# VHH binders against Ras-specific guanine nucleotide-releasing factor 1 (RASGRF1), part 5

Target 1, 187 residues: Ras-specific guanine nucleotide-releasing factor 1 (RASGRF1), of Homo sapiens (Human) (q13972r240to426)
Amino acid sequence: KRNQVVFSMLEAEAEYVQQLHILVNNFLRPLRMAASSKKPPITHDDVSSIFLNSETIMFLHQIFYQGLKARISSWPTLVLADLFDILLPMLNIYQEFVRNHQYSLQILAHCKQNRDFDKLLKHYEAKPDCEERTLETFLTYPMFQIPRYILTLHELLAHTPHEHVERNSLDYAKSKLEELSRIMHDE

## First folded at step 1 (VHH)

Design a37 (framework vhh_vobarilizumab_d1)
Fold by ESMFold2-Fast, scan of step 1:
Structure a37 (fold): chain B 187 residues (1-187), chain A 124 residues (1-124)
Amino acid sequence: as target 1 above (187 residues)
Amino acid sequence: EVQLVESGGGLVQPGGSLRLSCAASGFTFSSYAMAWYRQAPGKGRELVAGIISGGSTSYADSVKGRFTISRDNAKNTLYLQMNSLRPEDTAVYYCARTPYSSGWYLDSYYFDYWGQGTLVTVSS
């Protein structure tokens, strides 16, 4: 059922926004504040290297999620595909994040050699909303998001009739996401 | 700590059946979507079957009608019932926890936790 795929997509987006919220509010913002303290356990350069543009990614997906929620009652029209048309140009920020990911984890591993930093990080990771997940795990979620959109649109298209007004727009969005994914996996 | 432990693999003849189990610990099992994926010798990883927290299931076309994924939330255990096995099903089978509690439509290499794997060999 097409509606079931749409609601599944909405729930998955809400979950992703929550993961980004944890990354930014439980880790990025507190560590950025710690870098400004009298005896900083981490530098501002290290914070920037680890988190890069993750805060911008969070804001982007908060806006996208609210757009999806608002358009539920208008779903049979071009409303959903229109949202992807708005999202697609801004997804170029993922290229920078994905390419920086290996370096991000390397810098994080180096920072963890500092006892004060490691203790502070473990304190943040112990929060209930983390559910046994580490900062490394939260930093990895954006790596999977573009492939997830591709699979979701593939499933949505399988349940979209040939004469549906959104079919061509959804095919276009899927093709653009596949192109972006290939670019991000360049060697 | 999150841990996934697979069991039930072995040697079976074409047309036979096997039941794989995955014992999960260290997290609220019922809240997460779970998946089985496999890696055949000389091939990449393939997502085989998934089950979301609400119980809805999905299967790869290659196993649809032959394999059944299920979960026992009271025992924190994931299962894969494999029937009508073919030589092409020969692979190491892995249990994986998806990054999303309500979603699991990811390539086999995208996961937040996975087990060590259990070998299934289908041969005469």
Scores: ipSAE 0.000, ipTM 0.222, lowest interface PAE 12.3, mean pLDDT 81

Design a38 (framework vhh_vobarilizumab_d1)
Fold by ESMFold2-Fast, scan of step 1:
Structure a38 (fold): chain B 187 residues (1-187), chain A 124 residues (1-124)
Amino acid sequence: as target 1 above (187 residues)
Amino acid sequence: EVQLVESGGGLVQPGGSLRLSCAASGFTVSSNYMAWYRQAPGKGRELVAGIYSGGSTSYADSVKGRFTISRDNAKNTLYLQMNSLRPEDTAVYYCAKDFTPLYDSWERGYFDYWGQGTLVTVSS
């Protein structure tokens, strides 16, 4: 049923925002501070290459999640299409992130050859909220988020009547996400 | 108005069990990151267990395998089941709410709301 898809989307979005928060707060911000230390184990350029615009992606999805949560609280009047209108224009930041991902992992691999950096990274990865996941894992989550939205909207549309006020807006959002996904994953 | 009210603390013998409850009002427990912290006499507050809005949980090494964090969405209540209690578990236990996602500091944590605490004493 449509409501089940919406509640599943809320749970998935909450989990994704948690993953982005761990990426930013357990890794990006501490490593950025380490790059400013007296004997830095990593450079500011390396931090920028690894994380790129991930902090901006986090803020975008915090806003989106709060919007989803608010609409769910208004159940059974589930009006969601306007939230995708907010999200869609900003998803171009994913193009940069996705295309940078291979380079990001190459720079991270080079940094891990430095023993001081590797020790620090493992210390951050040992934090309880990481749940035995690595920085590489957290950097990989955004790679598949757009495809996941496409699948979610496909399921939501399958349970949305043709006469539903939101049908055209949801179909438009799905089409735009598919367009963006093709552009980002070319070559 | 947001409120967190802990209960369930008390005196228990080593090896015993207690279940702590945190009744929430003014917000939905299932939609937020929730955590249990404790503060032993003369020490700072330490994270004991956390539960993410999606249901994932995390535990401090010292309590892993002995404590279980859970929630009851219908009662809007957070729980901490404490088994195989040790004298070093003696502390005031606090329930905390943070906005989903997590706090913005990996060292300190920033929580919007804390409960008043409930005392757990483990001794013969």
Scores: ipSAE 0.000, ipTM 0.103, lowest interface PAE 16.8, mean pLDDT 79

Design a39 (framework vhh_vobarilizumab_d1)
Fold by ESMFold2-Fast, scan of step 1:
Parts: sequence; structure tokens; C-alpha cells
Structure a39 (fold): chain B 187 residues (1-187), chain A 125 residues (1-125)
Amino acid sequence: as target 1 above (187 residues)
Amino acid sequence: EVQLVESGGGLVQPGGSLRLSCAASGFTFSSYWMAWYRQAPGKGRELVAGITSGGSTSYADSVKGRFTISRDNAKNTLYLQMNSLRPEDTAVYYCAKDSGEIYSDLFGTDYFDYWGQGTLVTVSS
């Protein structure tokens, strides 16, 4: 059913926003602060190389999640294709993140050779909300998000009648995400 | 720790049927989206079918109406029922944890967290 797919998407988006929140608040922001300390265990350049635009990705998805919640509260009138139109221009941020991912992991591995940094990182990774996941794991979540949206839109289209008011908009959004994925794959 | 073991592949005639199984262990199976994808010799990986933790399903246009994905959370097992098989369905079929992983060809195979070995399906005319 269409509504079941939409509710599943809301649940998945909430989980993703939580993952991004952990990445930014438990790792990025504390490490940025550490880079400004008197004896920094990591440089500001290293922080930028590891996290790139992940903070912007978090804000993007907070906005998308709030929009999705608002649409669901208007039940039974569910029109959400225009939310993907808002998301699509901002997803260009993903191209840079995906392109940078291998470099990010290489810089992280180098930083872990510094004992003070490794101790600090282990301390952050030990927080309960990490659930035994590492910084590397959280940096990997954005790598899968666009494929997840393509699959979700495919499911929405399968449950959307041809004459439905948003059929064309959903199909367009799917095509644009597939185009973005192709561009990222080529680069 | 995480393991996915595919089975059920084989050699069949066009128009035949096969049921693939994927035995999952080392994670909370019921909490994850699962998928089947395939890779033919010399080609990239292709999403065949996906199923969410809630049971919603999706299919590639090439297999709609012929294939059915299902899950048994009590047995930690994923299934793919394949009917009306065609020579172009010939491929190694892989079980994947989390629907995002099914697009391995977009980011390269080494970026995806999957633990399956694959099972070969050959459809000959």
C-alpha cells in the first residue's frame, strides 16, 4: 500500500537523521573543538578532510524529515512529491561527499596513528548512542542514502495509480536521483 | 559475525522455476531491509527485488510479475521465487542486508556490506 511505504520512509528518514546527528554532534563538533585546543590531537584541515560537508547533509535531512512529518499530519491527503523537488538541488552536496569518501577514510586512518587522537576517538565511540559503531561506520551511511531513495521511490510508484496527481512528479524525482547516481558513479 | 548464505540456484530450461533462499545470521534479521541483486558475466550488478523490514516489496521492471520476494523473520530467511525464467535471467544472485547495499555497481562492490557468496542461476535454451 502507498501509505505503508510512506510511513516506512518516515521511519527510515528518522533513523538516518539520528545517524547524521551522532556523526555531527558526537564526532565532528567535538573534534573541531579539539583542533582549536592548546595541544591539538588533530588539525582543522584533517577535520575538514574527514567530515567535508556532512554537517550540511544533516541540515538538509532535518528539513526533509520535518517536511515529511508535516505532510503525514495532513492525512489522508498525502502529497509529498514536491518534497523531493526541494531535496534534489541540495543532493548535489552528495556528489562531493561520495567523491571525498576514500580520502576521508585515509586521513582518518593516518590520524589514528596519533595516540592522543586515538584515545579521544575511542572515548567518543564508547558513547551509548553509538551502539558499538565506529566513526568509520557513521561516515559510510551517506554513501547508501541516494540508492535507498531510488528504491523507495520505485516502491511508491508501484503503489501509485497512473492517474494519481503526483505520479509524474514522483517519476521525475526518481529519474533525477538515478541521473545523480550515474554522475557520482562516473566520477 | 554477519553471514548470508544463498542456495537454490541451478540449471533450468526457459519457462522453468527456481526458489532461492538466503539464510541470515549474526544480526537482527527482522530489523533490516533485505534485497536480491544479480550480476551476469561481464555486466554490473542489478537490483532484482527488495523487501523492507515492514514487508513492503519492490521489483525491477524486468522481473515484475515473474519473481516474488518474501521473508520469514522467525527463520531468519529471505526467499526469491522465480517463475517463467528467461535466458537473460542467467546470473549469479546475491542476498544483501539493507536495501541501500543493493546498488553496489553505483559505488563499487567494496563499498557494500554484504556477506553472501552468491548462487548461480543458468537458464539455457
Scores: ipSAE 0.000, ipTM 0.112, lowest interface PAE 19.2, mean pLDDT 77

Design a40 (framework vhh_vobarilizumab_d1)
Fold by ESMFold2-Fast, scan of step 1:
Structure a40 (fold): chain B 187 residues (1-187), chain A 124 residues (1-124)
Amino acid sequence: as target 1 above (187 residues)
Amino acid sequence: EVQLVESGGGLVQPGGSLRLSCAASGFTFSSYAMAWYRQAPGKGRELVAGIISGGSTSYADSVKGRFTISRDNAKNTLYLQMNSLRPEDTAVYYCARSGTRYLFDWGSETFDYWGQGTLVTVSS
């Protein structure tokens, strides 16, 4: 059913925002602070290389999630197509993050050779909200998000009648996300 | 100035094929959704096929599997390949440009520029 697809999208978005929150608040911000200490276990350049624009991605998805939550709360007049207009301007941010991902993991691997850094990282990874997941895992979640939206929109369109006012706008959003996916893989 | 010029219409036997072209000028073609509409004698305009800037396509149920819409952004040209033509496909075919960069509906009121039309007649 269309509404079930929309509710599933809300739940998936809430989970993704939570993963981004953990990435930023449990790792990025504490490591940024550590880089400013008298005996830094990691440099500011390393922090920037590992995390890049992940904080910006978090802020944008918080906005998208709030918009999605508000639309669902207005049932039965459930209109979503224009909400993806928030996501479409973010395409360049994802392109930069995806392009940087291999380099991010290489810098992280190098930083782990420092004993003080490795101990600090393991301390952060041991927090209950990480659920035995590593920083590398959290850095990987954004790599799958655009493909997930494409699949979700495909499923939503399958349950959207031909006469529905949003059908063409949802197809447009799906096509723009597919274009981004192609660009991200054409290095 | 915005111009859309259709070509390729003609008389064809049932089961035949035609390729329509629409030459666009006066705007950034690649940024706009484009569509083919048709109008048979005594009837309103109906959507045949549409293509958005990203390349995704939409088709009327009556033409799915028979017609293919495509665009060549380098040549500012829109195409409609029509195969397995039927007498009920007889109509004037119009090329149209979306009035907005973001397409919200394929309804004819959404389109702000139309070509002059090209006649397609499918008869034995």
Scores: ipSAE 0.000, ipTM 0.096, lowest interface PAE 18.1, mean pLDDT 81

Design a41 (framework vhh_vobarilizumab_d1)
Fold by ESMFold2-Fast, scan of step 1:
Structure a41 (fold): chain B 187 residues (1-187), chain A 124 residues (1-124)
Amino acid sequence: as target 1 above (187 residues)
Amino acid sequence: EVQLVESGGGLVQPGGSLRLSCAASGFTVSSNYMAWYRQAPGKGRELVAGIYSGGSTSYADSVKGRFTISRDNAKNTLYLQMNSLRPEDTAVYYCARDHPYLSGFTWDSYFDYWGQGTLVTVSS
């Protein structure tokens, strides 16, 4: 049913925001600090290459999640197409992340050859909220977020009546996400 | 059993301050998204502030710069520091566990991790 899809979307968005917070707070910010230390185990250039604009992506989804949560708190009135109108123009920030992801992982692999860095990374990965996941895993989550939105909107539209007030807005959002995904995930 | 108990509400004059507390039991506050909601008379519940497991925070536009969400991991307690209070802040404030990994739910059960609420009245 439509409400079930919307509730599943809220849950998935909350999970994604948590993954981004772990990436930024447990890895990016501590490693950025380490790069500023005496005899740093990693350079600022390496930090920038590994994490790209992930902090900006986190801020975007934090705002989107709050908006989605507020709309759903007003159930049974589940109108949310206008949130996608706000989100869509900002998703171009994913282009930088997606296109540079493989290079990011290459730089991470080289940094792991440094004993001091590898030890520090293992320490961060051992934190309970990581749930036995690695930095590489957290860096991979943003790669699939736009495709997941496309699948979610497809499912939502399948359960949205043709006469529904937001049908056209949801169709538009899905088509724009598909266009963006093709541009960013070019083979 | 998961339980949230709010305290710290009361009557304050406009421009005053209050600190709300939410004592949690049955789970660890630092491992979860935690949020403060409020419900003004005749209105639905609205999200006021949130703190994610990693420590990042978010706020509703109406309270940004005035309210601060925080936690004490040793006491397993969530706090909301409210400064420069306005009459429109009058509401019952609720502490909630925001569970992103909750599997299978109905709408009325999604917020089962609510406290009883604490009343905040801002008036002369």
Scores: ipSAE 0.000, ipTM 0.113, lowest interface PAE 15.3, mean pLDDT 80

Design a42 (framework vhh_vobarilizumab_d1)
Fold by ESMFold2-Fast, scan of step 1:
Structure a42 (fold): chain B 187 residues (1-187), chain A 124 residues (1-124)
Amino acid sequence: as target 1 above (187 residues)
Amino acid sequence: EVQLVESGGGLVQPGGSLRLSCAASGFTFSSYWMAWYRQAPGKGRELVAGITSGGSTSYADSVKGRFTISRDNAKNTLYLQMNSLRPEDTAVYYCARELPGYSYGFWDNYFDYWGQGTLVTVSS
């Protein structure tokens, strides 16, 4: 059912925004502050290398989530495809994040060799909202977000009649995300 | 601490059977999609079978009809029943937990490996 796909998408977006909040608030911001301390366990350059533009990605998806919520109250009447059109130009920030991901993990592994950093990181990872997840796990979530939107649109289209007003717009959004995904993941 | 411990691997003759177990700890096992992966020497990792938190299953074409994935939420244990084993099934088998929260298709989910794996050798 189309409605089930839409509500599943809303729930998944809420969860993703929560994952990004944990990444930024439990890790990025505290580690950035630690880099400014009297005995920094990590450098500002290391923080930038690990997290890159994660904070910007968080703000982007907060905007997208608010837009999705605003439209859901009148669903299925409202058009969802135009939200993806708003998002598409801003998803170029994902290209930098995805390309930087392996380097990010290498720098994180190097930082973990410092005892003081490793203890601090484990302290942050022990917070209840992390739910047994590591920083490495949170850094991995954005790697799969665009593929997940493609799958969501594919599933939504499978439950959308050929004559439905949104069909062409959803097909277009899916094609644009597929194009972006290929550009971002090409060697 | 999230921990997955595989067991049940061993040497078996072609046509034989083995049952793999994965003991999970450190997380709410019943809430997560789980999977079995394998890696043969010199080859990449292959997703073999998966099970959702609700019990729905999916299998790779190479094992469909021969392998059965199941879970026991009361025991926090994942199983893989392997029947009609072939030399091509020789690999290290890994238990994996889904990355939480964002599931739109079993085969397209990202799964992390937490266990050391268990070796399955199918040879006469």
Scores: ipSAE 0.000, ipTM 0.201, lowest interface PAE 12.0, mean pLDDT 80

Design a43 (framework vhh_vobarilizumab_d1)
Fold by ESMFold2-Fast, scan of step 1:
Structure a43 (fold): chain B 187 residues (1-187), chain A 124 residues (1-124)
Amino acid sequence: as target 1 above (187 residues)
Amino acid sequence: EVQLVESGGGLVQPGGSLRLSCAASGFTFSSYAMAWYRQAPGKGRELVAGIISGGSTSYADSVKGRFTISRDNAKNTLYLQMNSLRPEDTAVYYCARGTYIEFWSDSSHPFDYWGQGTLVTVSS
């Protein structure tokens, strides 16, 4: 059942990358453009406060997803612990996002009191690929991603024999993700 | 309009061989993982063999060493070569287009599309 966990991880990563694409392409980039318009409904400072480093997070997960796809193409020999070794040091970018998430939502709520901004936001939220989800929903997805990796590695380890070549590397990755989660959610 | 059309099923004696074919249309065949699964009368569905776009294959333990999955991307066709057939191989065999492949019988991986199936009966 180890392969089932890996395939589920690849599917979840694809879904997450798509969520990040919607956040960046349907909201961040259009609102950044609107902030540069002649009559801006939102300031560049507000855009930065709402979206934080979400674009950087998107690029990281695009790369990670491509790495996972490449490993699946060499299936049935699924060796992926080294991908987590590459991912782990880069996950520090989540600290900025997680730490400022509540303030981001507060700034978004304030911006929604501007009629022009609210109308524009609702227009973007109405796009079919949003599937009736709001900007607040898309901004919340990164908050769950590190916990999801911890659960996935826990499940993967449950199906990895103690003598398996990747066992120690996967245990290390899980412990580092747990440490990172504690640091980022510790106020 | 995605279509998968299986052929090649029939009645064979134990120890015999049979080759199943699946003609695919309506999508870029070479870009998708493809699989064969089977369902015996009154039993659950079992994923028996899969092949990813890059050509790597995997098999259920029950058929490993006896069945060979292959694909011809130029002809948009998936094959299953079945050797050393046993009565327990009797089932309806389905061709499936998958986003990913899983070979555990208790797994329910989402398949976008599958065919109508072709009956294989191994008589003893």
Scores: ipSAE 0.000, ipTM 0.134, lowest interface PAE 15.4, mean pLDDT 80

Design a44 (framework vhh_vobarilizumab_d1)
Fold by ESMFold2-Fast, scan of step 1:
Structure a44 (fold): chain B 187 residues (1-187), chain A 122 residues (1-122)
Amino acid sequence: as target 1 above (187 residues)
Amino acid sequence: EVQLVESGGGLVQPGGSLRLSCAASGFTVSSNYMAWYRQAPGKGRELVAGIYSGGSTSYADSVKGRFTISRDNAKNTLYLQMNSLRPEDTAVYYCAKEYWSGLYFSDRFDYWGQGTLVTVSS
């Protein structure tokens, strides 16, 4: 059943990368371009406040997803521990994003007072790949990703024998993610 | 142009065997993740078996030990060997290929064949 957990993780990661791609390509990049226009409906400072480091998060997870695919294709050796070694050092990005989230939504709400911005935002939200989801929805996905990894690693460990070569590394990754989750969501 | 053509479906008695084939063109089967899905009447599409470019395979719990996914690189063809067939295996079986350009994740989608009907009846 261990392989089923890994395959489920791969599909979940693919979905998350797609959500991040929509956030960055349908919203961040077009709005950044709009901020550079002759009649900017939003400032570069507002763009930075709303999206923060979401583009970096997207690149990180594209790399992580490719790593997951590569490991699965290397059957029968299914090893994942070193992928988390790549992910863990960059997770400070999540702490910054999560802590900035309420400020991000406040700035977005202020920007929506501008008619030109609101019209442009609605145009982007109407794109088919958004599937009737709003920018606020896409900004919310990273808020829950670390907790989802903790649950996935918990399930993976439940199906990993105590003598397995990766057990200590996976347990370490889980504990590190749990520490980050406490820091990010502590009031 | 990516093209997938399934064949090998038919009527078989419980306990019987069938081998499904998926002839691929426009890409190399051995270089891609390939899968078999099925859709029974009144139900959603279900992943049955998958094979990664490196040769690793996955199976739905309901078919483990009975079905085997394989490929023939020389013929550029994907196979599903189905043994010990049950009435519950009755479905249209689809061959699928994952597509992702590697450059833009928004390009990710699956190519599907037309499907081949498998009927298992007493």
Scores: ipSAE 0.000, ipTM 0.130, lowest interface PAE 15.9, mean pLDDT 80

Design a45 (framework vhh_brivekimig_d4)
Fold by ESMFold2-Fast, scan of step 1:
Structure a45 (fold): chain B 187 residues (1-187), chain A 126 residues (1-126)
Amino acid sequence: as target 1 above (187 residues)
Amino acid sequence: EVQLVESGGGVVQPGGSLRLSCAASGFTFSSYAMSWVRQAPGKGPEWVSSISGSGGSTLYADSVKGRFTISRDNSKNTLYLQMNSLRPEDTALYYCARGLSDYEKWLLEHGYFDYSSQGTLVTVSS
């Protein structure tokens, strides 16, 4: 059921975009402002090390999500291959984020030794939309997103006829994402 | 940790020249392509030029081709933009950026790209 896979992908993408919004709006942007204060509890270098390019990842997925919503609104004509072409340039963005992840968590742990920072972080983590999740949890979501897309494309291809105009484009996108995942997670 | 600091802007007459500099720190400069982007008052951002990590390849927007030259000094972690034959329409805040792939140019053109640095102001006045 191709349509079922597409609707499940839309729901999963909405959830991921919400997670990225919490990461950026509840943590990155407020902490970046705090680094610019008269008594900064965290440096701009620390903010950059912890969050890296997560704001760019958020913008990318906002666009991808809106594109997916637009295609679904045009049902029954569900043409999606061009949306995955948007993901292919992400190779460098996700590779950097994933490889930086352990360093990000080490810098975060060091920052938490500062009492003022730890208090501020706990205040942000206490917001209702965090649902008892920590900054570390939100920083972990992008680590698994490319593997999730590979599984989604695999399922979508299983329900896409061989004569379908998008077949080759979807298969190409899946192959490129698999290559990226091997590079990011194996080395 | 990644920091980019633009400088070299100023006020110049039409037909004049300016050289912009971007001091980079916090990453392996020679491993990344670098770009210049500008934002004119009241307008969206526009990609200007890009240079490969080695400096062996350069790209320019049609509006600046033949007038601007991008270059880099990897030993000094510094990116440059030599601007000649300046026109009033070149008036803008100029930003340097790490990379700027085709996708990042697309984000820029569709208003989804944001800059946190102050940039360097170029005013071409007659």
Scores: ipSAE 0.000, ipTM 0.096, lowest interface PAE 19.1, mean pLDDT 79

Design a46 (framework vhh_brivekimig_d4)
Fold by ESMFold2-Fast, scan of step 1:
Structure a46 (fold): chain B 187 residues (1-187), chain A 124 residues (1-124)
Amino acid sequence: as target 1 above (187 residues)
Amino acid sequence: EVQLVESGGGVVQPGGSLRLSCAASGFTFSSFGMSWVRQAPGKGPEWVSSISGSGSDTLYADSVKGRFTISRDNSKNTLYLQMNSLRPEDTALYYCARDTYYYDSSGWLPFDYSSQGTLVTVSS
């Protein structure tokens, strides 16, 4: 049903925000601090190349999640198309992240050849909230998010009647996400 | 040119198992996450599973979680999907994809997919 799709979307968004929180707080912020130390194991340029705009992505999705949660609490009146009007213009930050991903992994691999960095990275990866996942994995989660939104909106539209007030707005949001995905494609 | 060649599909009874393979070339395989995507007859593409470049981390669609296992061998540039407890609903063409996503109004585009896919049919 439509409501089940929306509740599944809320659960998925909460998990994604948690993944972004781990990326930023367990890796980005500590490594940024390490780059400012007197014997830095990694440069500020390397940190910027690896993480790019991931901190901004986290902030965006925290806001989107809170908005989605608020609309769901208004059940059974479940109107959420306006959230996509807010989200869509800001998703252009994904274009840079997606296109930078291969370069990010290359820089990370180079940094791992520094023994001090490798030791520090393994220490961060060993934290319980990482659940045996690596920095590479957390950097990969944003790569799937636009595709997941497209698939979710496709399913949501399948359960949204033609007379529903949001149908045209949801269809528009799906079309814009598809356009963004095309722009981000890098061969 | 990115090339992905799938194999391992076939006909199997409900509850059976199959292992799919994908041979990759034209890019640094270990630097990309890889995914399996399927398309059932008359339906749009459905994402199935993904694996990180190192192979340490995996993601699964709810419909296959606990039944399918994704893995890779970076020394052979090969991606695998072990499918257990197969159901009629798993019947589809299966495509492997590099971890770059291109969508349009038709759904997943085959830019990083093989031109053929591999057919899995689950029937009694």
Scores: ipSAE 0.000, ipTM 0.151, lowest interface PAE 15.6, mean pLDDT 78

Design a47 (framework vhh_brivekimig_d4)
Fold by ESMFold2-Fast, scan of step 1:
Structure a47 (fold): chain B 187 residues (1-187), chain A 125 residues (1-125)
Amino acid sequence: as target 1 above (187 residues)
Amino acid sequence: EVQLVESGGGVVQPGGSLRLSCAASGFTFSDYYMSWVRQAPGKGPEWVSSISSSGSTILYADSVKGRFTISRDNSKNTLYLQMNSLRPEDTALYYCAKTYGSLFPWDSTSAFDYSSQGTLVTVSS
């Protein structure tokens, strides 16, 4: 029950890391290179406006995922509340990304008016690992990640006995993420 | 063609109530988990509530727990959100989303569509 929630979280984290990898490797890095070309279809300022700190978000989740894998490999001794301490510094990164998201989409829409850029973007979107998803879709995934952790902790707490050694730590982590989520969406 | 049409928004005073509806078509509604997501003007999307395909599992964001009630009527292909004790911070465009086998709206294969109009809820203080 409790272990099933944790294993489900591991699979979800693996999927999210893969989504971030596609965002960075299929879009951010190739477009950043294109901005440095002789005939750039997009400026470096536009690349920064669209992607912001998504590469940093990817690195943080790679670390979190490896930490989660290590804890699960120690099963049946499954203690993971301290892993959420890795997520707490993410306020600065996620706050900036979330606040920038509408501007990011506006800049992307403007860039798509350039035929050379639009053709290049569609070429990247046609890559098999995108599975017919657009750049807009990949830019949207981080918008829901903090709420996802709050839901996961809520479900984990529902399956954690009141006297369990990490119940207070899990409740604390959930409360901290909820506070961070409120601050993130508040100016 | 998959279609989700939100309605029921409006202007209300703090402490007031509103009931939102999401009419679904183009897919087997009873096979999907459903969620409400909101986006305040100038802010990113915030998950509000989720309900399983049968209605047996329901989750709420802590900001709305005890004030909002999610429900569904599979015979009418409609999702509902009853909002009570509304606060100025509840002001947002409200959207519904479908997900196969998951309570999490970000697992939706169709994704949350920013171009969809949603239904606007304004709580004036």
Scores: ipSAE 0.000, ipTM 0.199, lowest interface PAE 14.1, mean pLDDT 80

